# Designs tried in a protein design chat: VHH binders against p49116. Part 55

Target 1, 238 residues: p49116
Amino acid sequence: EGPLLSDTHVTFKLTMPSPMPEYLNVHYICESASRLLFLSMHWARSIPAFQALGQDCNTSLVRACWNELFTLGLAQCAQVMSLSTILAAIVNHLQNSIQEDKLSGDRIKQVMEHIWKLQEFCNSMAKLDIDGYEYAYLKAIVLFSPDHPGLTSTSQIEKFQEKAQMELQDYVQKTYSEDTYRLARILVRLPALRLMSSNITEELFFTGLIGNVSIDSIIPYILKMETAEYNGQITGAS
Key: E = the ipSAE of ESMFold2; O = the ipSAE of OpenDDE; V2 = 0.75 times the mean of E and O plus 0.25 times the DockQ between their complexes.

## First folded at step 5 (VHH)

Design r28 (framework vhh_7qbe_3; at its last look DockQ between E and O 0.94; V2 from the best seeds 0.00; counts 0 for: pae E 3.6 > 2)
Fold by ESMFold2-Fast, scan of step 5:
Formats: sequence, C-alpha cells, structure tokens
Structure r28 (fold): chain B 238 residues (1-238), chain A 119 residues (1-119)
Amino acid sequence: as target 1 above (238 residues)
Amino acid sequence: QLQLVESGGGLVQAGGSLRLSCTASGSDYAMGWFRQGPGKEREFVASISTSGGYTYYADSVKGRFTISRDNAKNTLYLQMNSLKSEDTAVYYCAADKWGRYLSTDYDYWGKGTRVTVSS
C-alpha cells in the first residue's frame, strides 16, 4: 500500500489556553498538558494502520506509550508552550516544598531528576532541529512498539514499526542528503524516552485533572471521542 | 496564515554590500532565500533551520553571503558581501511549514525585494 503516514499526519498544531496568566498555576499547566495529550491521541487515532489493529489493541498501545508520545509532543511544541517557563515554575514550587519540609527529600530528588532528563531530551531534539515529518515518524515508531507487555498482534505492530523506520530513512536521506549521519543522531535519542517515568509525568503535568483519575483510565474515553467532542474539550479547534 | 515581507533591496556597486531582511508573522519555521534574475529560473540562495543552528548555501554564494535569524524579532537576514553583477535579481524570502531547512518545495513566499548590482 501507500505510505504509513500522509501529509495530514505531519501537521501537529497545539493551541494554547489564552491568556497566559501573570503567574503560572496548576490549572494552566494541566489545561496546556491536556490539550497536548488530546492532540497526541487524536493524531494516533487518525492513522489508518492504527485503526486497522482494532480498538482493544489501540487502547493497549496508547496506554503503553502515552508518556513517550507526550514527551515527544513536549519537545515538538516546546516553543509554543514556553515549556522552559512551565518547568521553571514547577522547579520553584518544588524548591518551596523542600524549604517547608512538605515533601520527602528523596521524592523531590526523584522529581528533579525527571525534570532534568526532560530538559536534556528537549534540548537534544532542539539542537537537531527535528522537522515535522521526522517528529511524525518518531511518534509512529514509538506508537507501533511491539515490545510492551500484554500486547496481542505483535507481528503486525512490528510490521508497522518497520514501515515507519523505512519511511523515515527514505525521507531523511532524500531531504537531508548533505547530512549523512542525521538519521543515526535522531534514532539514538529515542531510548531516553523509556527512562522517563509516566507516574512522574502525570504528577508534574496533570495534578489539576478533575476527579483525581489516572491517565490510564482516561485513555479509552479519549480514543472514542468524536470530532465534535474533541473540539468541545479544552483543546479547542483540532 | 504566515505572512513574509522582504526589505533592504536597492542599487549597489559591484564589490559592495547589502543586507536584506524578512519579517515573518511567526518564527517556528525553517526559512530560506531564493532569487530570480532577469530571464532566469528562480534559484536557491541559502537556508536556515528553525533554531538557526544549521545553515546551507548555494555554491555561487558560499563565502560571500551569510544567512541569520532573530527569532525574538521574527526576522530573517541575508548579509550579502562582495556583490557581483550576476547577483542582480529579485530576492524572495520563503518558509517551510514543517521546519525542513533543506527543502525544495517551501510553502510560504514573500513578494520579493529587488537587488541591482551595477558594474
């Protein structure tokens, strides 16, 4: 068949809540993160290969990789999000918690290490000036990961991942012919995504989520949302 | 949608210098300069990545032209030194919507600014 992704799957436009508050708060951060999460899941849901795997497999894949997709999205949208400003606000809050002995030192250290890993990842991607096509294919590679526990149809998932890798290679070789080792520099960034804790990501970005529900519990509902429901959420226009 | 406005064109003597500017309504784009001389096809001049970390130049301008950008001002620049009569052209600012600084099919184009190099 044709390509795994079409040009419509390359477009990834995050609309931020307006206006940005004078001082960042948990509600603004949570709304911004939720918009990115919804955009990421809508992106995955629109891929014909993803749809072909069926609802149960779709849910399992996204539950396994949402943190990787979200982190790639943070890197891709870092400028429009003013991500450095958001992370600085989170760090300030954590430093105040240390001074007031409200959280254990071990927990704060763990969270600070996560923030450092996230900053390092985003900086590494920014240094490479990863383009929209490259981000789309990197997201496809992490989405179609056959190695997560509990997955069925792993042979088909692996086929789609290999197709994503092949198409990324063809794209980079054609577009960046002057940079012989670009693909290798891009691909070696992916293992870092597996080192970042989804639980800590959830605590940093989704603490304002109403009903104190987990991202895992919400995923099936987001994947089933119709376009009108998606547009009616805090994401605004898709 | 993204709008691009070039400025800085004019008449300059051979061996002289000129700086072109392009003001964009946004800065999340890989950008480039193209030119079209009298009776010639539009040709690539230089490109720059979204962050400005990568630049690429046509062989005809290497060592003479410098592309740069100021993302805080949403402005792209082309510093042209050691100008030759062959550099006479309308210069166009272009942007790629997906951030591909080595693209042949840029998505957004300005209307151009005229550069005339007299001998």
Scores: ipSAE 0.462, ipTM 0.789, lowest interface PAE 2.3, mean pLDDT 88
Fold by ESMFold2, look of step 6:
Structure r28 (fold): chain B 238 residues (1-238), chain A 119 residues (1-119)
Amino acid sequence: as target 1 above (238 residues)
Amino acid sequence: QLQLVESGGGLVQAGGSLRLSCTASGSDYAMGWFRQGPGKEREFVASISTSGGYTYYADSVKGRFTISRDNAKNTLYLQMNSLKSEDTAVYYCAADKWGRYLSTDYDYWGKGTRVTVSS
């Protein structure tokens, strides 16, 4: 009934902490990532189709897809965030951890491979010059994934995902009518999101969260937050 | 709030060349050039994606005009070669906040720079 997303769901404005320090530190990186996470959760919560699924289903969906949604957000905001500089700073912090801690060689390899995969994903998205409407529909496609274990209402979730796919197709055909293969080029980027580890994303970006808890465990609280608190977390005004 | 300022307009002889510039207060936008000739409606000239990797041109300027951008300087360019009297117009820089390089509806506009091509 009507479009899945409206123009209000296309807006995705990330504001970085000010001032940017000369040498990036864990607190700046964690604050920047937290703003993106809350912006992404606010976006998901604002969608009427998401609201219609009910609280338990909402929590299950976000737990299953938050890392993919966050990764799309990183790609969309990579230039504003200076993501390449942030990732370089994270590598430097890993070197310090190696000097002071005993990490397994296998874990270090996993983390460095994840950083490389993340950089390559963001670069590939930037080369395609994916627009704000396309990002909004891609986020909806990953949000309304019916394939996650333990979901209720999977047929309704699948219908919402199909609607997001249809709306993306219609949008691309209308807006980019002279670029015949644009939809296909965009869609072939999505499987890379399955390669991103939520565990490693937490280590890279969310070290220093109060309580040092997993994002999975705080998602029910994030989804219940009052709108004013959401806006404070997104802008750092809290 | 994006601000766009065009420069580089002027008088040139037919067959000559001119280069327009547009300085922007940011670089996270798909951008384009439009023009409005005497007694005519505003028309599309060329557009370029946010990264600069995709360009598109109106048929009337293909092969003669080149759009480019320098994102380090937040600057958009239009190189105009083999100018004709029909190219006489006020040229406007425009930006799309959603990053659509084939947009028909732009959100931010400059004040324009006049180009006059004498016969």
Scores: ipSAE 0.323, ipTM 0.729, lowest interface PAE 3.6, mean pLDDT 86
Fold by OpenDDE, look of step 6:
Structure r28 (fold): chain B 238 residues (1-238), chain A 119 residues (1-119)
Amino acid sequence: as target 1 above (238 residues)
Amino acid sequence: QLQLVESGGGLVQAGGSLRLSCTASGSDYAMGWFRQGPGKEREFVASISTSGGYTYYADSVKGRFTISRDNAKNTLYLQMNSLKSEDTAVYYCAADKWGRYLSTDYDYWGKGTRVTVSS
């Protein structure tokens, strides 16, 4: 029985749309987010343990955790994405909507709080200087979460999550032996992911591209997408 | 590919100070300093995380050397104080693409800058 993750699963390179506009429009934001989403899903798909769960279980698993994976991806790719700039642009767009009385006061509050949570989470991860390996393992732990309702093969999922956790422990112990509490500091960030609404995330990052189509509904298609097609889209968009 | 260029090396008297610089083309790397003395193996000196929030030092340089970085300038620094003859070495800048500030296998290396401490 080999490790859950290999060095090939540590690679997580997001390619941004080019050129970057002076003013970040909704299309650019949505395209960037979509690329990150695709990258995250295809990362999951590249894990043998994930494949072993079968298509139905895989789909269900990703549907349950895509927001968390996406958020971890945002944190990991915050610099290359210029996430602060993207979020500022989103806020600006929201302000326009507010001026047009398209949103209730309560909704505005919810959305702004969500943006704050995203910023805070990403900032917290940056402060910890989480490395590529740690991100990979954290994503695996999030991916193989057995506590989502409606999942099949929960025992196997749990086993994979445990394996991810153990490998993370070993890695941190080996790599950061001088930092005794690093593992704990990293793991205690995970609960923050569960505080974030997938619906609001979808609205902020994806509504401009997919309209009324839900991320939930397109996940099966993303998972079935050929890697070559994905790569082609990235290169073609440049 | 990331290019690293060290500078600031030279001759200094024991007890003196020297500041090394390393210019990188990017700022999203964990970075470190290594040194190789005459007839010795390359050894770890200091490392710094991507944000600069974490720094680590070899025991031999603790309290004397300070590693820092300016991400806006894409520059890594090593302030060396209270220099000793044993600090004589070629100093190398290194970068880790995975952001590991305690990396054992850095991906990019500079050509090095020579530091000579005279007794």
Scores: ipSAE 0.609, ipTM 0.843, lowest interface PAE 0.8, mean pLDDT 91
ESMFold2 (binder alone), look of step 6: mean pLDDT 85; pTM 0.864

Design r29 (framework vhh_7qbe_3)
Fold by ESMFold2-Fast, scan of step 5:
Structure r29 (fold): chain B 238 residues (1-238), chain A 119 residues (1-119)
Amino acid sequence: as target 1 above (238 residues)
Amino acid sequence: QLQLVESGGGLVQAGGSLRLSCTASGSDYAMGWFRQGPGKEREFVASISYSGGYTYYADSVKGRFTISRDNAKNTLYLQMNSLKSEDTAVYYCAADKWGRYLSTDYDYWGKGTRVTVSS
């Protein structure tokens, strides 16, 4: 009835683990990534339209798009995360693994290609200086994607996606009225998110999680968390 | 919650130069400079995106003023050249909470620094 997103849904503030270690390690990277993932899921579950779809649909949508939401979050929070430093550390580790023959060359190529795609995406978003309102609506567009296999309620999901697209268009045309091509430049960045493997994202950022659990398996748990538990996860206090 | 502190204001002769600074208690904001001259409404001067990749200027200051930022120091700058008597105003540093460098309303404001341009 009202707008898809309110001002509260535009606010997206990541609290990083402190202190930052002198040398980056798997635990720090995993904790930082987990906070961003939990913040992203909390953001999604706070949207009234998302809540209206029901628990089963909510779980299916987030399972399908968590990597896209996470990647948009990495781009939005790149500075506060020192993402370039994290990626440089990962690249250095991979180069050392090549020299020590610890990983196959094909696997290393896949991971390096993923890192390159991620860097290009984040650089593109930074060059466009995507604002908080634009990020919120881009996240809504990817969240309400009706085209993932196995989804129910696809008609309602599509309506919410169209509403997100319309509200983003209205916002950009009003706020950046002198930049005729801004919306087009923003929207053509979205297809790149689907080229990034969720399995490789999981390997790069979530290796510090218990090895017998996947992001897919914890999503239903996170979405059902009480607000206090959820806030504890994103602030590092539980 | 965000604190903005302007500095660098003063008296300067027409044709002179002055650099204003604004120190912020946080980053990740689009920022801008506004001014209010005697008997005038507050007017937009210049804005800059967080990365510094986008800048926007009021027509009255284009070619004379340069906005820049140093994110490592959480500091915004306004380099003012070829100053005119019409530039006399209190200059305010402002930040937009959503990162909109073309915002019509800014959320956070400093207390201002006075610039007087004498003929």
Scores: ipSAE 0.138, ipTM 0.627, lowest interface PAE 5.1, mean pLDDT 86

Design r3 (framework vhh_7qbe_3)
Fold by ESMFold2-Fast, scan of step 5:
Structure r3 (fold): chain B 238 residues (1-238), chain A 119 residues (1-119)
Amino acid sequence: as target 1 above (238 residues)
Amino acid sequence: QLQLVESGGGLVQAGGSLRLSCTASGYDYAMGWFRQGPGKEREFVASISSSGGYTYYADSVKGRFTISRDNAKNTLYLQMNSLKSEDTAVYYCAADKWGRYLSTDYDYWGKGTRVTVSS
């Protein structure tokens, strides 16, 4: 009956690996991305509504939307991560891979197009100057998506999504009362997240971590971690 | 806890200009300037979003004051032009922890810098 999210769910603070290397490398990029992924999973798990769905349902939900949550996290943490610098390093690595005949030109083209879409998304979010409450509710709308194939308890998920949408609307209308069309500008950004390939996100950000294992396959293990294990991952203390 | 330190206050003649600065770290913070004049309640002056892309001004200062920030220097600025005697106040720097630049309920406050406009 209370709000879907509390102030603790609005807090989203990424701790970057330290020190930053002189030259960006795959290990630094993968560790940074892993910290953001684990922070995103920990955020989702901390929501009482998410826990109320039960483990089978909430695991299926995160498997379906992890890439959308991760991409929103990249946009929200873009400055802390120096995301533009990370993307430039990834582009440089891909260009070196074509010269070494390690990847086909067609695959590199697909990956470059994905990077351009990601940059465009992050730039659009930055231009809108989305605040912490707005990001929290956008993540909640994405998390509680009832329309993924194979989901159970879709009516309950839909109710949580509608609650997230209503609370975002109330927040934006109250806080940004002078900007009548702000909510619409924010919401039309969300469909682009579903066009982003999770396989390409894995290749760009998690190559050093997962190798031949998909993020989808490790999500159940991440969601079962104790709080101390989550904290270890997001601070790099493990 | 975030600490905000204002500087740049002083005595200035009517029609003159003055630039206030506030050391403000935290790229996720929306920042604002408030003021409290002699015998008056604290009032909103201007605010700026975390990136600096959006600004909002009180009607009393529109066209005369400009709010800006340099995130590389962790500094917030208020450029005050065409100063009037009514602008005499203690000016406070404030930060909203959630990045809400249109908020009037800010979470962190500086101790203020005094601006006196003579004549």
Scores: ipSAE 0.011, ipTM 0.442, lowest interface PAE 9.4, mean pLDDT 84

Design r30 (framework vhh_7qbe_3)
Fold by ESMFold2-Fast, scan of step 5:
Structure r30 (fold): chain B 238 residues (1-238), chain A 119 residues (1-119)
Amino acid sequence: as target 1 above (238 residues)
Amino acid sequence: QLQLVESGGGLVQAGGSLRLSCTASGSDYAMGWFRQGPGKEREFVASISGSGGYTYYADSVKGRFTISRDNAKNTLYLQMNSLKSEDTAVYYCAADKWGRYLSTDYDYWGKGTRVTVSS
């Protein structure tokens, strides 16, 4: 009927923990990442089309795509987060782990390659000057992916993804009319998100939140939270 | 809310140059300049994306005006060269909070700075 997303869904504002410590630590990185994760989950849950799919389908979609949503959020919020500073601190920690013989060289290589891919993705999005509307629709395209294994209601998910793609196309063609190939340059960035390991994302950003469980195992719990509980996680208030 | 403050307006002679400035918090806003001349409706002049990588100009100013920004200083600029009497207007700084540099609707507006071009 109406558009897939409203102006409310374009708004995506991350509030960082304050104050920023003089030296970055695991606690600050985890709290920052957790706020972004909860902001992303709250964003998804607020979409009427997402709610219309029902609880089981909603849970399966977010379990499958949380890492893609989180990575898009990192790119969108890179300046607010000082993401380059956070990644530099993680790299420094990894270099110290090599010197202390705490991690295998192969594992460190995998993690460093992941950080490089993440930096390259965020830099490419920054160079393209992806705006807030474009980010909202890219997140919607990722969220409404019908091709994840085990999904039910795949026809309805596909229709919502097609609606997101159509609305993004209409927006970009109207707003960036002089840049004929902008949409193509934006869309070709999306496949890289699926090359990002969710396990490595968990290790880098969420060890303080999840302990010995995985993000996908807590997704059902997160999606059932009341709005006030989401706001508490996003702002650090109880 | 975001406050936009324009400066640099004044009286200049035709063929002269003038640089307008606008201060704004945040570097992710798309920003633009609009103007309203005597007895005219407000018209678009130029816009720039959040990173400064994309710019867009009205045909009437293309080749004469240059929009730029310094995100470290939270400042937007409009360099106006080869000024004509028809460039006489109040110039407004505007910002779009979603980064849409080709938007027709801007969220935040300054109060304007007056530019008078005499013959």
Scores: ipSAE 0.000, ipTM 0.348, lowest interface PAE 13.0, mean pLDDT 84

Design r31 (framework vhh_7qbe_3)
Fold by ESMFold2-Fast, scan of step 5:
Structure r31 (fold): chain B 238 residues (1-238), chain A 119 residues (1-119)
Amino acid sequence: as target 1 above (238 residues)
Amino acid sequence: QLQLVESGGGLVQAGGSLRLSCTASGSDYAMGWFRQGPGKEREFVASISASGGYTYYADSVKGRFTISRDNAKNTLYLQMNSLKSEDTAVYYCAADKWGRYLSTDYDYWGKGTRVTVSS
């Protein structure tokens, strides 16, 4: 068979709401994050191997890994999002909440630990200068994870993950031939994604989108969207 | 206006169990339990998403307390097991209007129900 990903799957272009407001608000943060989430879901559903697994398996995979895909997307799009500015605004809000006695110290500590983990992950990816091909294959490795509970077709999913790993290896060895240990340095970053709480990501970035439902509940809807409807979501056209 | 009414508080012996209830005038809210012990500041206990699919617990109650909800009855529950003297507090039910179970602040609060754990 041909490669797991085509050149079109390497292109990952986030269109931000324009312009960034002088003072960050929940609507801007939520719209930016929603665009990235929708872009990530559209990226996944465009992969022929993913489509071949069938709708039930597709839904289960994305429900299991959306936080990992989203976090990789945050790292890849950190500059275009001004992610450091968004995280600083969230930290400032949390510190003011401590001062105003609106939250317990325990909850604030958990959220601050999450933000620290996210910053460390994004910084590590930036220091490694991860390129668009590497991000595409890292996302594919995460997407085709056979080890999530409740999955069917785990042998086929594992086959696609191994194909993603093989193609990433071939790319890195060809493109970064002088850096013998680059692939190992990249791959050891992936376990950190599973240590980040999807619940805290949901709260920090998606409260304006999900309201009274979870990201888990809207995933089937996003995966079933027509291309025109999807394009409307990522550009903000209504 | 959302109204929250807690019930189920009382006196219980250490090692015992107690279940708190909170009845809301609506159910499309993320909800949580907070408590304030004698001479202490209000602290987070547990929270639950609007759907009930996600829960979050303070380290001090993890493994002993269980938060749950019945959206058909507009009722939030806190099952408290293996109670300790340190759990003595007024317990408050809270709701977030935007569905944010990890909110930096809650919009609606009940008046509280008192729990006393004796040795």
Scores: ipSAE 0.000, ipTM 0.089, lowest interface PAE 21.5, mean pLDDT 83

Design r32 (framework vhh_7qbe_3)
Fold by ESMFold2-Fast, scan of step 5:
Parts: structure tokens; C-alpha cells; sequence
Structure r32 (fold): chain B 238 residues (1-238), chain A 119 residues (1-119)
């Protein structure tokens, strides 16, 4: 049947807004995050196995896993995005907000804990030096998760997830043959993605773009965008 | 397009030391050093992962050569100690676009820098 992913599906190139401002602001952060989100959704819809499941199933899968795909994308694109600088700016803003009594202490604590979990995840992926091929298959594993509520075609989704796992195993064993335990070290990182709050990710990276509309609500529209409209979102304007 | 430029090559006496540098127009690549001696095929010397967390060396250079990188400067280094006449070669910087530091098929290559080790 051929491989689940081709070389075109391993390619994942984020184009950042230019120029980078002297001081980070919410507009730059939201624009960068939106480009990564659109790139992630375009990546998913380009997979033949994904398209074969049908539009309703496709929408349900992406709604369930967008935060996991986005977080993997943040880790993969951390250097090009200057993610550590973005997170430091957010932390500084939160510390100033508690002094000015603009946010509750409980909310600030939740957001700070989320940022530390995100940093820990990205640092663990960086320490493992996850390559582009490994990232592609990790994204496929989280995309084809058969255990989300309300899914139809769960047996087919499970087969695609197993295929992704098998192809990742084959790749790692051949490419990193010296490192017997590499695959295990990579796979034990995945459960952490499900412990991260999609609501807090949305607040940190998509404030000012969503308003009162959730990412979950706009997913069907992003998946239906024509290629030209999609390219306008990820390449930016002059 | 990623561009790689090697520097630091030259003439050095056996037992001496030399440090090669390679500047890249971008980051996030796994990188390596390869060499080609007179009348020989190109051979692997050393590689380093995108963050510098993993390094890998050819048996012929283990304990003598050290690969390192400075990602803030987009620069790769090869510190060569206890040089031997058989180390004489053109040294090439290479980068893998997928971050595979154990890759056999590197995607980007520099033009090389010549190292001559005299007896």
C-alpha cells in the first residue's frame, strides 16, 4: 500500500513574519502562532490516509488533537520562532500583571505552570535532537488517535496510527542503529502532550485573533480553505 | 538555500593541532565533517546533532578530534589534535536538512578547506 508519509510530508518549514520587532508584542506572537497552526493543518490535510477518512472524521480528529500538533510544531520550530524569547516575554508580562492586580493569582499560577510544562517538553525534545522525519511520524501518531470521543471509523484510524508507529520504528532502528533505546525515549514523551491545556495554549498564543471564538470552532473553516487562501496565511503579505 | 563556508585549513606538522570552522547561513541542521584524501573516496569524520547534545566520530579520529558548534553564531568547529600524515585531505562541512546526525545522505555541502600534514 505504500508508506503512510512521503518525503513531502516530512517537509515542515515555518516562514516567520518579517521583520522581527525590536520588542515582542502580541501581534507578532499571534501572527507567528497562526502561521504555525495553518502550516500544521495544511500538513494534516495533505496526507492521503487522512483524506481517505472523509471530511467529518477529518474535522473531528483535528479538533481533538490540534493542541498536540501545535505543541509538537512549537518544539520542532522553537529556534526559527525564537520560542524561548517569546515565553520569557510572556512570563515578564505575567509578573507585571500580578503587581498591578490585573489578573487573579490562581490564573497566573495556571499559566506559569503551563509555560514551564511547555518549556520542559521542548527542552526534552531538543535534548533528544528529534529530527524532521521523527517529528512527522510523531505528528501522525497523535493525528490518528482512535481514542477520542465521538469518532467514527475508529478501526481505520487505529490502523493508520499503527502504520505510523511501525514506520517510525523502522526509521529509528535503521537511522539510529547504535542507540537501542532511542525509540522508547521518544515515545514516552508523547503522553505529556495530553496533559497540556488547549484553553491555556489558546490564551497564550491566539489572544487577539480569536476573540470569543475558539480554535475548535474555526478548524472546519481552515480545513476547507483553498490552497491560495492558505498560502496567504502562512507566507504573509509584503 | 543553505550556504556553508569552511575556513581554517593549512599546512601543519605531524603531531600539531588545527581548528576548522564552518559558517552556515541558517541553523537547526545536523552537521558533519567529511574529508577526501589524495586518490581516496570521501569519508566521514564526525557529526553533531542540531543542539550539540549528540556527537559521533569515525574510529580513526576518536580521541584526537573534537566536533562542537555555536548555534548563536551558526558556526561548526572541528578541533584536530595529534595530527598524522594520513589526516591530509580536503575537509568538507555538510548539513542534513532533517536533523539526522547519523545520516549518510547529507543535503548541503561546502566547497572544502585543504589540510596538509607534513612529516
Amino acid sequence: as target 1 above (238 residues)
Amino acid sequence: QLQLVESGGGLVQAGGSLRLSCTASGSDYAMGWFRQGPGKEREFVASISSTGGYTYYADSVKGRFTISRDNAKNTLYLQMNSLKSEDTAVYYCAADKWGRYLSTDYDYWGKGTRVTVSS
Scores: ipSAE 0.019, ipTM 0.561, lowest interface PAE 7.2, mean pLDDT 86

Design r33 (framework vhh_7qbe_3)
Fold by ESMFold2-Fast, scan of step 5:
Structure r33 (fold): chain B 238 residues (1-238), chain A 119 residues (1-119)
Amino acid sequence: as target 1 above (238 residues)
Amino acid sequence: QLQLVESGGGLVQAGGSLRLSCTASGSDYAMGWFRQGPGKEREFVASISSGGGYTYYADSVKGRFTISRDNAKNTLYLQMNSLKSEDTAVYYCAADKWGRYLSTDYDYWGKGTRVTVSS
């Protein structure tokens, strides 16, 4: 047995739509977010441990954790995305919605609190200067969460999560040997991801989706298409 | 493939100052400076995390050298003050692919820039 993740799985490179418009619009924001979501699902699907769980389990895991993976991706890619500029544009759009009396004050408050939580999370990760290896293993810990309702193969999922935790610990202790509490500071950030509403994430980043389809509905389709493409590359079959 | 190009080397008198620069073709790397003096092994000088929040220095340069970076320009700097004859070396820029500023095994290396400190 080798490591849970290979060098290929640590590499996470987002390609943004170009050029970035002077005035951000919902199409650019949605396209940018969709690219990150696709990259995140492609990343998950390429992990041998993930593939070993089977398609039904894969679908259930990603449906349960896509928002956590997406948020980690936003933090990791915040600079290349100019995330602060995107969030400012979303806030401006929300202010226009208030003026048009399209949303209740309570709903707008919930959305603004979500944006604040997202900014706080991304700022905390930036201050910790999380590296690419650490991000890959944090995503693996989130992906292999055995505690979501309705999961099968929970014992194997838990073993993969423990393997991810052990490999992250070994890495941090060797690479950041002078920072005794680094791992603890990193891991304590993860519970905040589960407080982020997936419905609000959809509203903020995916409002322009064709066919008014929820992320939950497209997950099996994306994973199936990615599986076919990936298997073609691995086996040479079409 | 990451390309690293050092500049700023030259001849300087003991007690003087010099600033080295390293331009990179990409970002998101932890970066560092190493040096190799005449007849010596390559030794670590200083490193900086990808975001610039963490720095690490060799004991021989603490208080005299400052590492910094400008990520908007993809440029790494080494400000060298109170230079000594012992600082004479070829200085190399290096980058770690995973962003590990405490790594002792860097993945990408420049060709180096020569610094000579005259007595």
Scores: ipSAE 0.015, ipTM 0.500, lowest interface PAE 7.1, mean pLDDT 84

Design r34 (framework vhh_7qbe_3)
Fold by ESMFold2-Fast, scan of step 5:
Structure r34 (fold): chain B 238 residues (1-238), chain A 119 residues (1-119)
Amino acid sequence: as target 1 above (238 residues)
Amino acid sequence: QLQLVESGGGLVQAGGSLRLSCTASGSDYAMGWFRQGPGKEREFVASISSSGSYTYYADSVKGRFTISRDNAKNTLYLQMNSLKSEDTAVYYCAADKWGRYLSTDYDYWGKGTRVTVSS
């Protein structure tokens, strides 16, 4: 029919909690991460192709790929978030937690490796100077992944992913015509997203979340939020 | 709303050098320099990616001009060497909201700074 994404889907503006505290704390980090997560979910639910798959499929897709979408969002919003400063604060917080309630050596190694993988990913995206259109289509390729276990409508999901790949190729070929291998350099970054644990992302960025609630459990509620309710989450309005 | 402020324009002798600066109220944008000479349409001069890793130049300035940026200071530079009378123009700083350093249509514009190259 028409293009998978419109110009409105290219716009991805994160509003940070204000003012930024002089010394970062888990509450500020969690609120910042939550805003990015809500922005990413709202971005996905605004796509007509996504809506066409139905609520059950939408929930299953986002549960499967939220960590990949969130990580792409971290890379895209790294400067507005001062991500390097946040990661340093997380490391300091973890060191303090280790002193009080020592984690196993294996767990510490897993968490540190995750932080280094995240830094490597964000640095690689920054070096490639991925633009807003490219980020939007990379997120669409990730969102419309037909290969997650338990999915229904996999043929339709695959069709939307192929459409995203085609439109990204057309865009890159026209916009960066002098750089023949740019698309290949961009696409080979995507497999790294699946090597990052969603459980570790949750521990690092969502430790300030109230209670024993997992991201997996709240996804259906976020996807059903009305626009006014969503705006309250991203602006901090009660 | 992004604000762009150019500086560094002035009168310079042919064969001389001049450095223009542009201060932005924010970062993450692909940036470029455009110019408009007397009685001419606005034309592209140079662009730079958000990280500064990629640069692009109009054929007329290639080898003479260098675009660069300091992201810590939110400042864009244009180093102009071997200036010619044809380089006389008002120079505009521009930013692309989606980070496309090969954009043909920029979203944010400064007010311009005048460069006059004498014979």
Scores: ipSAE 0.225, ipTM 0.674, lowest interface PAE 3.9, mean pLDDT 86

